VHH binders against q9fdx1. Designs and how they scored, part 3

Target 1, 300 residues: q9fdx1
Amino acid sequence: MEEDGSDWGGLAPEILINIISRLTIQELWTGPMFVQKSWLTVCRDPYLWSIFDLEPWFDSYPESTHLWSPEFEQKVDLMLRSVVDWSEGGLTKIRVRHCSDHALSYAADRCPNLQVLAIRSSPNVTDASMTKIAFRCRSLKELDISYCHEISHDTLVMIGRNCPNLRILKRNLMDWSSRHIGSVPTEYLDACPQDGDTEADAIGKHMINLEHLEIQFSRLSVKGLASICEGCPKLEYLDLFGCVHLSSRDITSNVSRLKWLKEVKKPDVYVPRSGDVAQTERYGHWRLYDERFDIQAMRI
Short names: E, the ipSAE of ESMFold2; O, the ipSAE of OpenDDE; V2, 0.75 times the mean of E and O plus 0.25 times the DockQ between their complexes.

## First folded at step 1 (VHH)

Design A8b (framework vhh_7b2m_4; at its last look DockQ between E and O 0.07; V2 from the best seeds 0.00; counts 0 for: pae E 11.2 > 2, unsure alone 63.2 < 65, placed apart)
Fold by OpenDDE, look of step 2:
Structure A8b (fold): chain B 300 residues (1-300), chain A 124 residues (1-124)
Amino acid sequence: as target 1 above (300 residues)
Amino acid sequence: EVQLVESGGGLVQAGGSLRLSCAASGFTFSSYAVGWYRQAPGKQRVVVASIYSGGSTKYSNSVKGRFTISRDNAKNTVYLQMNSLKPEDTAVYYCARETYDDFWSGTPYGMDVWGQGTQVTVSS
């Protein structure tokens, strides 16, 4: 079987760039980058790295403990750092998961034109790197820091103060749904931020241009909601799913202030008020309900 | 040693039920997705059902509504409840562990550890 050694090495760089530009990140990373040195050089062309988006892959991959491992984090960090280098400052969008301060700080120092930052499920992203992002990435329009438990309200304040173009904020907290149980480390789940009102205040006071806000499973109270509704008059989309401390009345009364609101997602989960206060702190009890009760019956 | 051991196979009449078990050892079972596969004589091995570490499940179209995959992390065991069995369900059934070897896991089935299999025969 004559190994059709088609010497692809003879392709002009311009042609190769054209071909490579049509490939997904996965395809690039698993194929052309390893063919030969010349191909690798072409793959590192800054033109190819204005956007770094791993979300399609993550969306296709089920939640697993492996994703939360230090080894996986290291892989993501290495990739992100490489892309940052290759982009030569031209990176405008980063969508990753499970990165750490190491990579994010590196990006912050080198990506002044960053407009989109999505770093969902990054347990080791802290105020240290995010503060840098706030100060150095002032063109930020979209921020997704969902399930990042080491980011505090202080960072939100910094982002609000320094990123006037921020239109989209996603700050969802993890629920203890069946999809997370056994996949997400318990320690991380337990470290979930509890002060919803403080974050809400930060958002309302400093993010006045927000059009899209997601704060699923926040423990904010009516006070927090009021702060957001008062401070963010341009909100078009508000996701309050899982916000168990908000009543329907609370939501209706406050969101009525939002003139441009197109959609509000309301808490649809009934939390039994019964005395088991301890169980209400963790959404894990819903697993029990899923097994014993018709979930449909518990939907508000 | 990482090991998967299937059990519960046998002969059953069409319309009957069977429950397969797969016992895992040598690794952190709760961290891994596991799946059931089957191989009929002269045919390729195909996925039947998968259950991920978070409890999400996936089924092949051929067994949807009839088979249920579940796991007990405390026992390091994955189960396949097979109801309404058909002759076409006759195969050697294998349990397998999902592999995490690469960021871009390119294996078609994404499984790296396999059991020895258990025979399921459904008579007409």
Scores: ipSAE 0.043, ipTM 0.320, lowest interface PAE 4.0, mean pLDDT 83
Fold by ESMFold2-Fast, scan of step 1:
Structure A8b (fold): chain B 300 residues (1-300), chain A 124 residues (1-124)
Amino acid sequence: as target 1 above (300 residues)
Amino acid sequence: EVQLVESGGGLVQAGGSLRLSCAASGFTFSSYAVGWYRQAPGKQRVVVASIYSGGSTKYSNSVKGRFTISRDNAKNTVYLQMNSLKPEDTAVYYCARETYDDFWSGTPYGMDVWGQGTQVTVSS
């Protein structure tokens, strides 16, 4: 029975994508959704909507400039709001990209049993909607806010205080694999958070049951790492890839207090080889990465 | 049938100004987002500015504060006001219509209809 629901759940996102892809921008902005009701009847079965996961679709499609447009964001928002309504409060897992405060706030008010939230690459999600998630979705176990540059340490404080079951946090600041794709807007890259130690302190003080932490490309210092290792004694997985201010000595001394730690990924970041002599000569230079990450020096 | 035609390019001295125009025909202009792109010799085509059907605007960091995009739906025209021009602004400027023929797919710049381009040359 449940298996039948899972199969139909996979078809329902395909139907939503087909409907939403055919809407004009004006239909999204000014009018209600005018789609054939027979398609919507299949999607409106609440039994289908315990999980809404678009990550497989995003993983299968190449990065493109249009994904970063307000129009694409509105299509994702419309899709998420529709699924929230059709779930009748039954959503437990949401994994989307490029959503905004509008749809996420709507989900927070209507999905109290949410356990998994992943909103990777959502530049218009701020502390405003995330605060509502913290207060209303107290059963949250997994949060992925990677590449969400308008979210601050205030969200981490609120989530930590209000979601005692949180065990997995992914707060990665840069997608290394997409770093060289020219389709990612410079405004998004320039908004990258610089406050590593304040975020680390919030995690260490408020997320005591955390078992899995990813903070790739964080600017945290040894003080921030110490706060995490002291405050999160249950950590089993720690990903520090790209954390350029941490030395191997700093990591080794601080992680030694984590009795259940099974894996730590260290900062080892290098410029990719291009096949060009000049670029291969620059392989392994941390300084080139650090200068590019700094918004004032990113051009140079 | 659908067309975009750019005009207003030319040679200008550094520190000068130019106003580009893009005339649209063959489609309901007010329903589409439109943008300005540029391509310098030996470089990839990059976004300069976009204006959406609702009137919201977006600018690349290289032109923010110097360029202004606007639209006149009654005239089916989009404009790019370029102030404080620099030699680095030298490029062919293209007008393009945004498309979402498929939810996930897109052209490399998210546009389906392109104009022929207009040359902007900024002398030092």
Scores: ipSAE 0.012, ipTM 0.253, lowest interface PAE 8.6, mean pLDDT 76
Fold by ESMFold2, look of step 2:
Structure A8b (fold): chain B 300 residues (1-300), chain A 124 residues (1-124)
Amino acid sequence: as target 1 above (300 residues)
Amino acid sequence: EVQLVESGGGLVQAGGSLRLSCAASGFTFSSYAVGWYRQAPGKQRVVVASIYSGGSTKYSNSVKGRFTISRDNAKNTVYLQMNSLKPEDTAVYYCARETYDDFWSGTPYGMDVWGQGTQVTVSS
């Protein structure tokens, strides 16, 4: 049984808020000694919930089949909906994984000041909820839809048209060879979008203010890269890791136009130069690099 | 049926060491975070250390550098190595499975299973 004579339960709400606000989300939800049932009103204070960020928890929690279950998705959705309610419209940053259209639609209707949305690895988020985000959360500055394979280029068009403040886009895709992780469902890996040029065209046409772009494992060609470099002159960071259809020559020819570029991450497959042979030709080691690249991704 | 059983408590002199063990059964141990908590006489139960399923650890400031939490997933066991013990460490020590509670209940606790506790007493 818990003690009923706690001096901590008699603290003024302002002091209790100061104490609770110093806790991580994990500490709030798993630490019994700093919270009592009487603290629940304080834990629902909108001041505490302008940011909902589960990425530190996900980064330290290993991937498992449980995370891909409908039950876990429902838990994430319920947590997000609760935080949306507690924030009373003040939520500005959401970073979660494994949520669905249901929670995102709920947030889109109620959080017009959203600036950051990261929903990595959310297989049941589609263009439907993302269209609502684009139209209703027009202050968006950062979007991470990496590994959301049911989102299409239509989302990129809608976000680009309706969110003029967007500076950071992360749209990394999973390599099909990552199937050796073992916790990611095979059907999800198989659903990976393959039309990188259509997505690149959407980005280049509609996201002129973009400063940071990650499109790891996109299958874009040099045409898609050209569209991005022409349409996003403010790019400072470009991550092309795993973009197997781009050569070093393709990259050099196109990124030279980006006068503000500070860093480019190149694909993991590089054709060694030897004499007059084109850079896209391969020596007999190309399969081995693909397998090592897959292993390297699992270690990150 | 989910169970946690603590052992290894006892009476020790200040500056001494103890190792607590927490044996888990009835659930997929490797998928859960587990923590050690303590309750001194007349005080609230407080967190001592937690270990996540991925191996990351967290310690309260009062024990950092003196206590080490570890896990052995093959034996479904969490350990707390307690060195340089002080009289202030005297408490009942509890092992708990850490998880999120049902958020609709309004309870922020993330522990759903507790052990019965083991007494640690540090003299002089």
Scores: ipSAE 0.000, ipTM 0.127, lowest interface PAE 11.2, mean pLDDT 76
ESMFold2 (binder alone), look of step 2: mean pLDDT 80; pTM 0.811

Design A8n (framework vhh_7nfr_2; at its last look DockQ between E and O 0.04; V2 from the best seeds 0.00; counts 0 for: pae E 14.6 > 2, placed apart)
Fold by ESMFold2-Fast, scan of step 1:
Structure A8n (fold): chain B 300 residues (1-300), chain A 125 residues (1-125)
Amino acid sequence: as target 1 above (300 residues)
Amino acid sequence: QVQLQESGGGLVQPGGSLRLSCAASGFTFSDYAMSWVRQAPGEGREWVSSISGSGGSTYYADSVKGRFTIARDNVKNTLYLLMDSLKSDDTAVYYCARETYDDFWSGTPYGMDVWGQGTQVTVSS
């Protein structure tokens, strides 16, 4: 075959994680970064870095308080900046978690061909770096900013205006996974955006080519839903799980105009003991009033 | 030259309190996570507590949770261990240690590269 079996692409993230994990904080800031020249030489091949995707690693490891530490964020930022440099402008996909404005601003300035950006659970990413992404990465097709509480509707306006090829947006506000809720800092949960309609209006007004939208646990009203359905006629997938202000009637009425819609995930009330009024009230409080209610703590 | 020097150990009665200090020199103290590790007579080393470089994150062994508090002063380059409700089982030499590397995903220290001389804590009935 034409393949000689020398493809290092699948191992490059593992090598990079190993190198970065062995650096002390002092070595990150003051010492030489290059501790293993032979492994680093492999990682520095630009043809390995059209894609930087850490999601499989995050999915395989248990959630911990450490992931929310400044020390972990600094290591993720270093990895991302290193890959940006080694890619020599060739990065088309970035999927990371717990990065900050520092690394994203660096990537925005150097990766003009970026098509996919996923930065789930990055509490220190703000409109400052995302505005740079919008202006510099105009080929963006997929954006996942789920659980990024410092990003506002201004980012959605700028992305929508400057990235005409955007087809997939994930702006989920709460991770329903039982593996994550108990270890997430309370201060981070308290920062969760409360204005769903402003964000819905930005999406509907500016993201006309959107085919896939996830806005789980958004506080949007029927007015916001109407803005999305009017403004995004190409929608094929719509995830409204946990959107407590929307009734089934509101959803059915508004999505009827979406000619290409294949699937809608509706907000449903979960009742562990059907017909028990006290349990219905307890779980209903979370679904009606407080998205931060941790039902997982009662089962684990 | 990198150095760690512990102080504050001594003899105390059960239920008593002690404050251990560790003076750091020769490196940028705030850039390193720090740990307290103890060794009882005839036993191996037991990790007691860790604190991140900023002081924002603290971790404790189950045997000391609720009784010990780790703290740091990055202006004075000093690490502290505040020990309350001391038990005879807390009798050990207590070492201050600098963390070298983390497990990237778990935040568990990969190793400790600089150790102090240790300070003896004896809890006697």
Scores: ipSAE 0.051, ipTM 0.421, lowest interface PAE 5.5, mean pLDDT 78
Fold by OpenDDE, look of step 2:
Structure A8n (fold): chain B 300 residues (1-300), chain A 125 residues (1-125)
Amino acid sequence: as target 1 above (300 residues)
Amino acid sequence: QVQLQESGGGLVQPGGSLRLSCAASGFTFSDYAMSWVRQAPGEGREWVSSISGSGGSTYYADSVKGRFTIARDNVKNTLYLLMDSLKSDDTAVYYCARETYDDFWSGTPYGMDVWGQGTQVTVSS
């Protein structure tokens, strides 16, 4: 019985695009792109690539060491570059993890209409590519650079100066969720920014239109917080979880200046008393997290 | 032939400890990250822990953090899971698995391409 291979080859491109547009990114990459050349062409239609979002996949995927491998990074980079090419400048949202300067610089040069950039957990994204993003993607509204330790406060300044429409910034320094604690490459851990006040100043001075700010596990002091609260009067959401150098009083006194604030997440982290001084440093330096550290126990 | 074989499972009381082992053969063990995955009766597979090829990086599910320790001996081609403070909810078949780079769009669950037969862990009073 010759399995009548349904000759899908006869479908009009317009019909195929309509069908394909209903597929997830994963489905698109694992199926239609490999059927035949004509299908591949349709899959590369710019209409399909205004948004590139891998977050649903990452959210469903357990934390694994191979995600931090150069091979995986290369795969993400290749994919992102391909999408950038296919989008023909129409890409407006990028949500990925574990990309590098190689792909991000490429995107920066070719995506002038980028509004959303989320690249959390990208250890090899540096000031080099992010500066390009700042200058070339001036329509940026949302930026997530959480757990990107090679991005400096200088880049934050550049972003603030060049992206006036920025409304959302996520700059978390440690993932307190089950996935990141204790198992990241040493080099990445060593690169964790420690100067919270400098970053805070950059934010407060240059990002006046921020409505949403996440800076979990920042080592900013009350001075840094004051800078943010003074400089970002439109803040509606502020996440200070894990900011161990801030007291409740510090937070209350400064956030009261924010008239539009709807929610503030406070540093409600219980640090087990085993060795007082060393533990406060744990929030800023992932090396200090013992494999035995129960994150759940940290939730007051 | 690429093969993984788990051992060390058994019956233990709540609060007890077990040590699981996984013997690897047929591939360069140190080149691959390894994982433990468990499956409780009537439930789906749950990722438990992972360790890098060198052993320098370890990852844990929230449910086992602070209680379980993953380790490896690359000379012996063996993966370990030290389980302390065991709970009834830890009852499951535990599988060792080799992680793969090709899982990104392959649909392979948890990014693992080689699996052992599993070892039963029962925590019961």
Scores: ipSAE 0.035, ipTM 0.307, lowest interface PAE 4.2, mean pLDDT 82
Fold by ESMFold2, look of step 2:
Structure A8n (fold): chain B 300 residues (1-300), chain A 125 residues (1-125)
Amino acid sequence: as target 1 above (300 residues)
Amino acid sequence: QVQLQESGGGLVQPGGSLRLSCAASGFTFSDYAMSWVRQAPGEGREWVSSISGSGGSTYYADSVKGRFTIARDNVKNTLYLLMDSLKSDDTAVYYCARETYDDFWSGTPYGMDVWGQGTQVTVSS
């Protein structure tokens, strides 16, 4: 006769799910799932998995070469696939980094009520999976494809035409932080999209209901900005930090016509005219104290 | 290449204190949550404590709560277990382990892919 007495594993399932629903995704994956089998069963309940958000975990850890490995990408993909299965079509928010087309295609087929998709820094996400997202996830309200350099303007056209409820778009092209540069592959940094006017035109032509736009470090010209301001009259927030081809005058003359605008972040990055500071900024946090660099050979 | 090595085990009297260390190499230490797991003679492995990569969140088994403290030094790439008020039941080989996210969905909440060789802790009565 096995009697283990009262403990947390003996609580009614309804009480357990109430307690567990108050935990962050990180606490859920690192805490109660290890304690007992009954907690693991509750943690797979579809009620818990309407939101899959790994951003708090990523914000707690600096970038490393491990995060850019195929092995880590496969782990993120596997987690997302599992949550998609557990949600039974109920996922409404996904916030991850370093996933791939495989996981997104799987989610697009099974999560028609998706409202938020953030996939920052996902080098193996392309227009292929994003086209499926656009066609299958038509309730999308927020999209963050920042630092996804294999996504093109075609995705912006497809999302704009097929997701009429889109209010928030984040398409930042460079992460302005010195602590991340050393872990980011050089090939990835070199793939950064260079034609901001094409993307700006897609946004301006197809995203009339947009309220919040971030396009940090886009290379758009004043023509691209004009297209956005003409095509997105509901904009309340516009982030142009690092958009080095826009002058303050270009910005003030174009945004003055946006009646609902509450905030504009202006390009506030000095770029020396006599040098290529972009290479220095890629490696900035290693530059001063890393003996692997020949500092004389790296002079601008 | 990836390696965890424990130290600081030994013989201690009941009520005594001991500090275990785990030196990590071959990976970016701060990217990973870490755990201490122990195994008494003739028993299965028992989870003891876990700490997040940043050190901001700590977790303890009920059997050690209030007596053990987990800590990490991300500059020195070292994990610690400060053990106070030791009991004979704490006698075990203590392992440090690196947590992995591949095992979250498998039914093991802390999933672990790299283990140290273990350090013996003996609390004699």
Scores: ipSAE 0.000, ipTM 0.118, lowest interface PAE 14.6, mean pLDDT 75
ESMFold2 (binder alone), look of step 2: mean pLDDT 84; pTM 0.853

Design B1h (framework vhh_8h63_2; at its last look DockQ between E and O 0.01; V2 from the best seeds 0.00; counts 0 for: pae E 20.8 > 2, placed apart)
Fold by ESMFold2-Fast, scan of step 1:
Structure B1h (fold): chain B 300 residues (1-300), chain A 124 residues (1-124)
Amino acid sequence: as target 1 above (300 residues)
Amino acid sequence: ELQLVESGGGLVQAGGSLTVSCAASGFTFSSYAMGWSRQAPGKERELVAGITSGGSTYYADTVKGRFTISRDNAKNTLYLQMNSLKPEDTAMYYCAADLSYYSEWLTEDEYDYWGQGTQVTVSG
């Protein structure tokens, strides 16, 4: 009765992340998780697990290098695997960050009715688990693989071919949020994909029903943009912020064919200058600086 | 029908050792977390050791370094090896099963099923 309310579903993920976030990697490997029975009873109810959404928690949590550690990844993987089991195959929405192929493959095998998958900032998710998602989760409507640098255009081909209901794709390559400054590992930044046109071609050829596309900081050229605009005639929203190889003229000429387009975000990117420490203090925020995007300065 | 049957209790002198065993039947033993709790007269029951299906172990601070929990999945048997026994270890020892089917989880209290117990008495 009362436990079937939506408020209980929102509390269960918070309980779970609070329990697991306190464990060290040593404790995960050498001992079981120590849990109150009442908390497990709340989390165990499959009715509560049609949705597993940690985005509100990540939005409230201060960014730190700890979130990019193998230790934190294993905690997210454990949470996701636990929720998959507790859902008894009933999960329709998963929104997590910093998971890996291991937990995502587990979810793909057991959650065939998945409609929403967001795995932002998951550097150890590869085409291996995403191919499995494509083949097993054919009802997928929304995919957010932003800041997942080990995923390639092969995933986009497989998702497009196998998930005909896909309407929303978010494939952003950089988080311009002040929350990620200094806490993002260099190894992650160095892994950023450079194959913008091959990804654009995959989208244009295989994702014909897309209504919402975000590809911030993609290196696609006008040829890749043409492929998207020709192949995705139902687009209503297109975010090209940070796409340094596209001019306003290129965008205007290509998006003119999109009958339903309501909004396009152009590559108007501010690149902070060296020595911006005083600017950070002055404005009370910090911006991600990446030399790969210095090209914006040459276009202005 | 699920059964947990403890054995191996008895009287032992302080500083001695004893192994208690639990024979499990009526469920897929290898798939569940198992534990040992104890209850001394006039005290609340406490979990002293736990083991997941994968073999990860937990020990209460009161017994850590002295007790060893282990399982034999082929024999459906849980063991507690007790070394350097103290008079305060005197208690009824209960085998417990957590049928939550969480191979990586143990509950701090309240297991799903308990055995009848085996008495361990540590003299002087």
Scores: ipSAE 0.000, ipTM 0.308, lowest interface PAE 11.5, mean pLDDT 77
Fold by ESMFold2, look of step 2:
Structure B1h (fold): chain B 300 residues (1-300), chain A 124 residues (1-124)
Amino acid sequence: as target 1 above (300 residues)
Amino acid sequence: ELQLVESGGGLVQAGGSLTVSCAASGFTFSSYAMGWSRQAPGKERELVAGITSGGSTYYADTVKGRFTISRDNAKNTLYLQMNSLKPEDTAMYYCAADLSYYSEWLTEDEYDYWGQGTQVTVSG
């Protein structure tokens, strides 16, 4: 793609939407740029709304418990619903956090050409809306449901069965960054899925065209890894960081047959002893996961 | 053939510093967690420091704050920088590779690969 600097109305939709996606939530709903009549006219042009991507904003926004509030979720939902309406069925890429089943179900019914869906950290998205995505958005190529702990293996089965073009799946279960300490509700963390082999089996049985898989901190065993490697022969990238139940030999033995594999990230986690202040600061967020991921059992 | 070759040991005055290194060959060095163990006269081997393939580190309480483990995956080399050395640090220091990426404590039986060791003697 090439930029055109001579006419604001001639900007490529990806460029303009990328710029809009960097605005804060307050700027989008209270700022003169978004609510001004001229801006609203531009925002309703369906050509401009083929891509809705808030990830650059989230990457730069200060972490706070407000991002996990129902009020913030409602604002994300409202914004997504508006973009769905403005796109008039043309929306192909959605990248947000903290949305809910309500907005996602709305999008599923109205965006049949969706190719990319990333909804990381969305605690109120469940299999209900994801089932609609699987049946209605059959052109899906990339799915990121990382940190969506109310989504189960059923979604993986339905997506695999109904979305044959899926090439990228991200299903990371723990964010290994310290910026989430104290901002993530404990109830959300308690919902984290614990059966990695069931999810691995769903992936291996139903996602034959997968090229890129991230399942950081999955509790899968070598049985689950074998299922993935046997069922996903086109894998080029495999991220197993934090998969504490896999040994290096298990990984080497199973991935060596994958002839397209270009990179594998191994389970490379060191969990410090309690009471080490320097190591505690680096890995403080892992304390919330230790019993759920059985990390303590690996310390002997 | 897998080999771990330690070097850099020697005699050091108490309070001094020393760096030992371990050259690895015959395996994919970057894929394994690596560690340093030591064995003092009349004692069992103990894990002193460990480092994952991604660079996360562990230290025994007796050396924390004084020792630094590091690795250079491009050169297949493991290092241990030892500062503020004490006579109690006198031991044979062994380089080790382990299939487990998780450890706060390892026994000799948990290492799959280990070297012949390099002697560190702290006088004073």
Scores: ipSAE 0.000, ipTM 0.128, lowest interface PAE 20.8, mean pLDDT 75
Fold by OpenDDE, look of step 2:
Structure B1h (fold): chain B 300 residues (1-300), chain A 124 residues (1-124)
Amino acid sequence: as target 1 above (300 residues)
Amino acid sequence: ELQLVESGGGLVQAGGSLTVSCAASGFTFSSYAMGWSRQAPGKERELVAGITSGGSTYYADTVKGRFTISRDNAKNTLYLQMNSLKPEDTAMYYCAADLSYYSEWLTEDEYDYWGQGTQVTVSG
């Protein structure tokens, strides 16, 4: 069986770059990078690594407990670090999930031109690395730190103070997608931040140029919302889905201040007023919501 | 795998109309801005039109009033209706995806992914 080892080794580097540039990141990591040393060299061309985006892969991949494993995290970290090295400071967009401080700190030190940072579902990203991001990535325009429970309001303040070009912030705390049911570790869910108003204040006070804000399932009160609406006058998009402490009146009264608002997503979550107020206080317990929230009713 | 596949290109007489389509897969289409770029022989690629996830549209000055960008999220398809075509519109037309959530400005540099393109030729 003559291994038709198509000796792609004869292709000019320029041609290889062209071919490789047409490949998805997933394809690059699963194939060409491992074919030959020459291919690896070409794959490391900084031109190829101005953007590191794994979202297409994540979008196509079902939610799995495996994604929350230390092994997977390590994989993502290694990939991110490699890309940071290969980019030679040219990275402008990072879109990953399940990375840790280890990789993010590394990126922060080496990606001064970063404009987009999306690190959804990164439980081990903390204030340590995000503070670095705030100080070193001042060109940041888009930040997605949804489901990153170890990032505090203090970091939000730092980001706001140091990233004046920030236009998009996603700080969602829960994902009610059917895909995540049973796949997210309970420990992670239990670590969900509880202080919505403090974060809201940080946003309103320091992120004055925001145009897009997502704070799904935040426990912010009308005070928090007011802070955001007062402080972020340029908001065009506001996602308040799952914000159960906000009434319709609260929302209407405050968002009316936003002259450029194009769309607001309302909580649309019927929390049965049943007397067990105590259970509603457990912000972030999926288990409580799964039993009580008819997922079908959320299908607006 | 993220894929953008253009179709609908062809030869059209000046003053005619043509609609090109882009089938998108491998990502949540409805969540992202999409666009059309074109590249004529010997010229740089230029953004022709863009549409945000919210439906806001952008047009280059050269095509404004003649071209219409639209999207069908249910079909994961992007469209470009081209009316009053001119020979200057002859180019390879590329579908583009911007995986940013929202951009106030749509520039070609903001797009992350492109298809293989569909050729549009306008005969004068």
Scores: ipSAE 0.000, ipTM 0.228, lowest interface PAE 13.5, mean pLDDT 81
ESMFold2 (binder alone), look of step 2: mean pLDDT 79; pTM 0.800

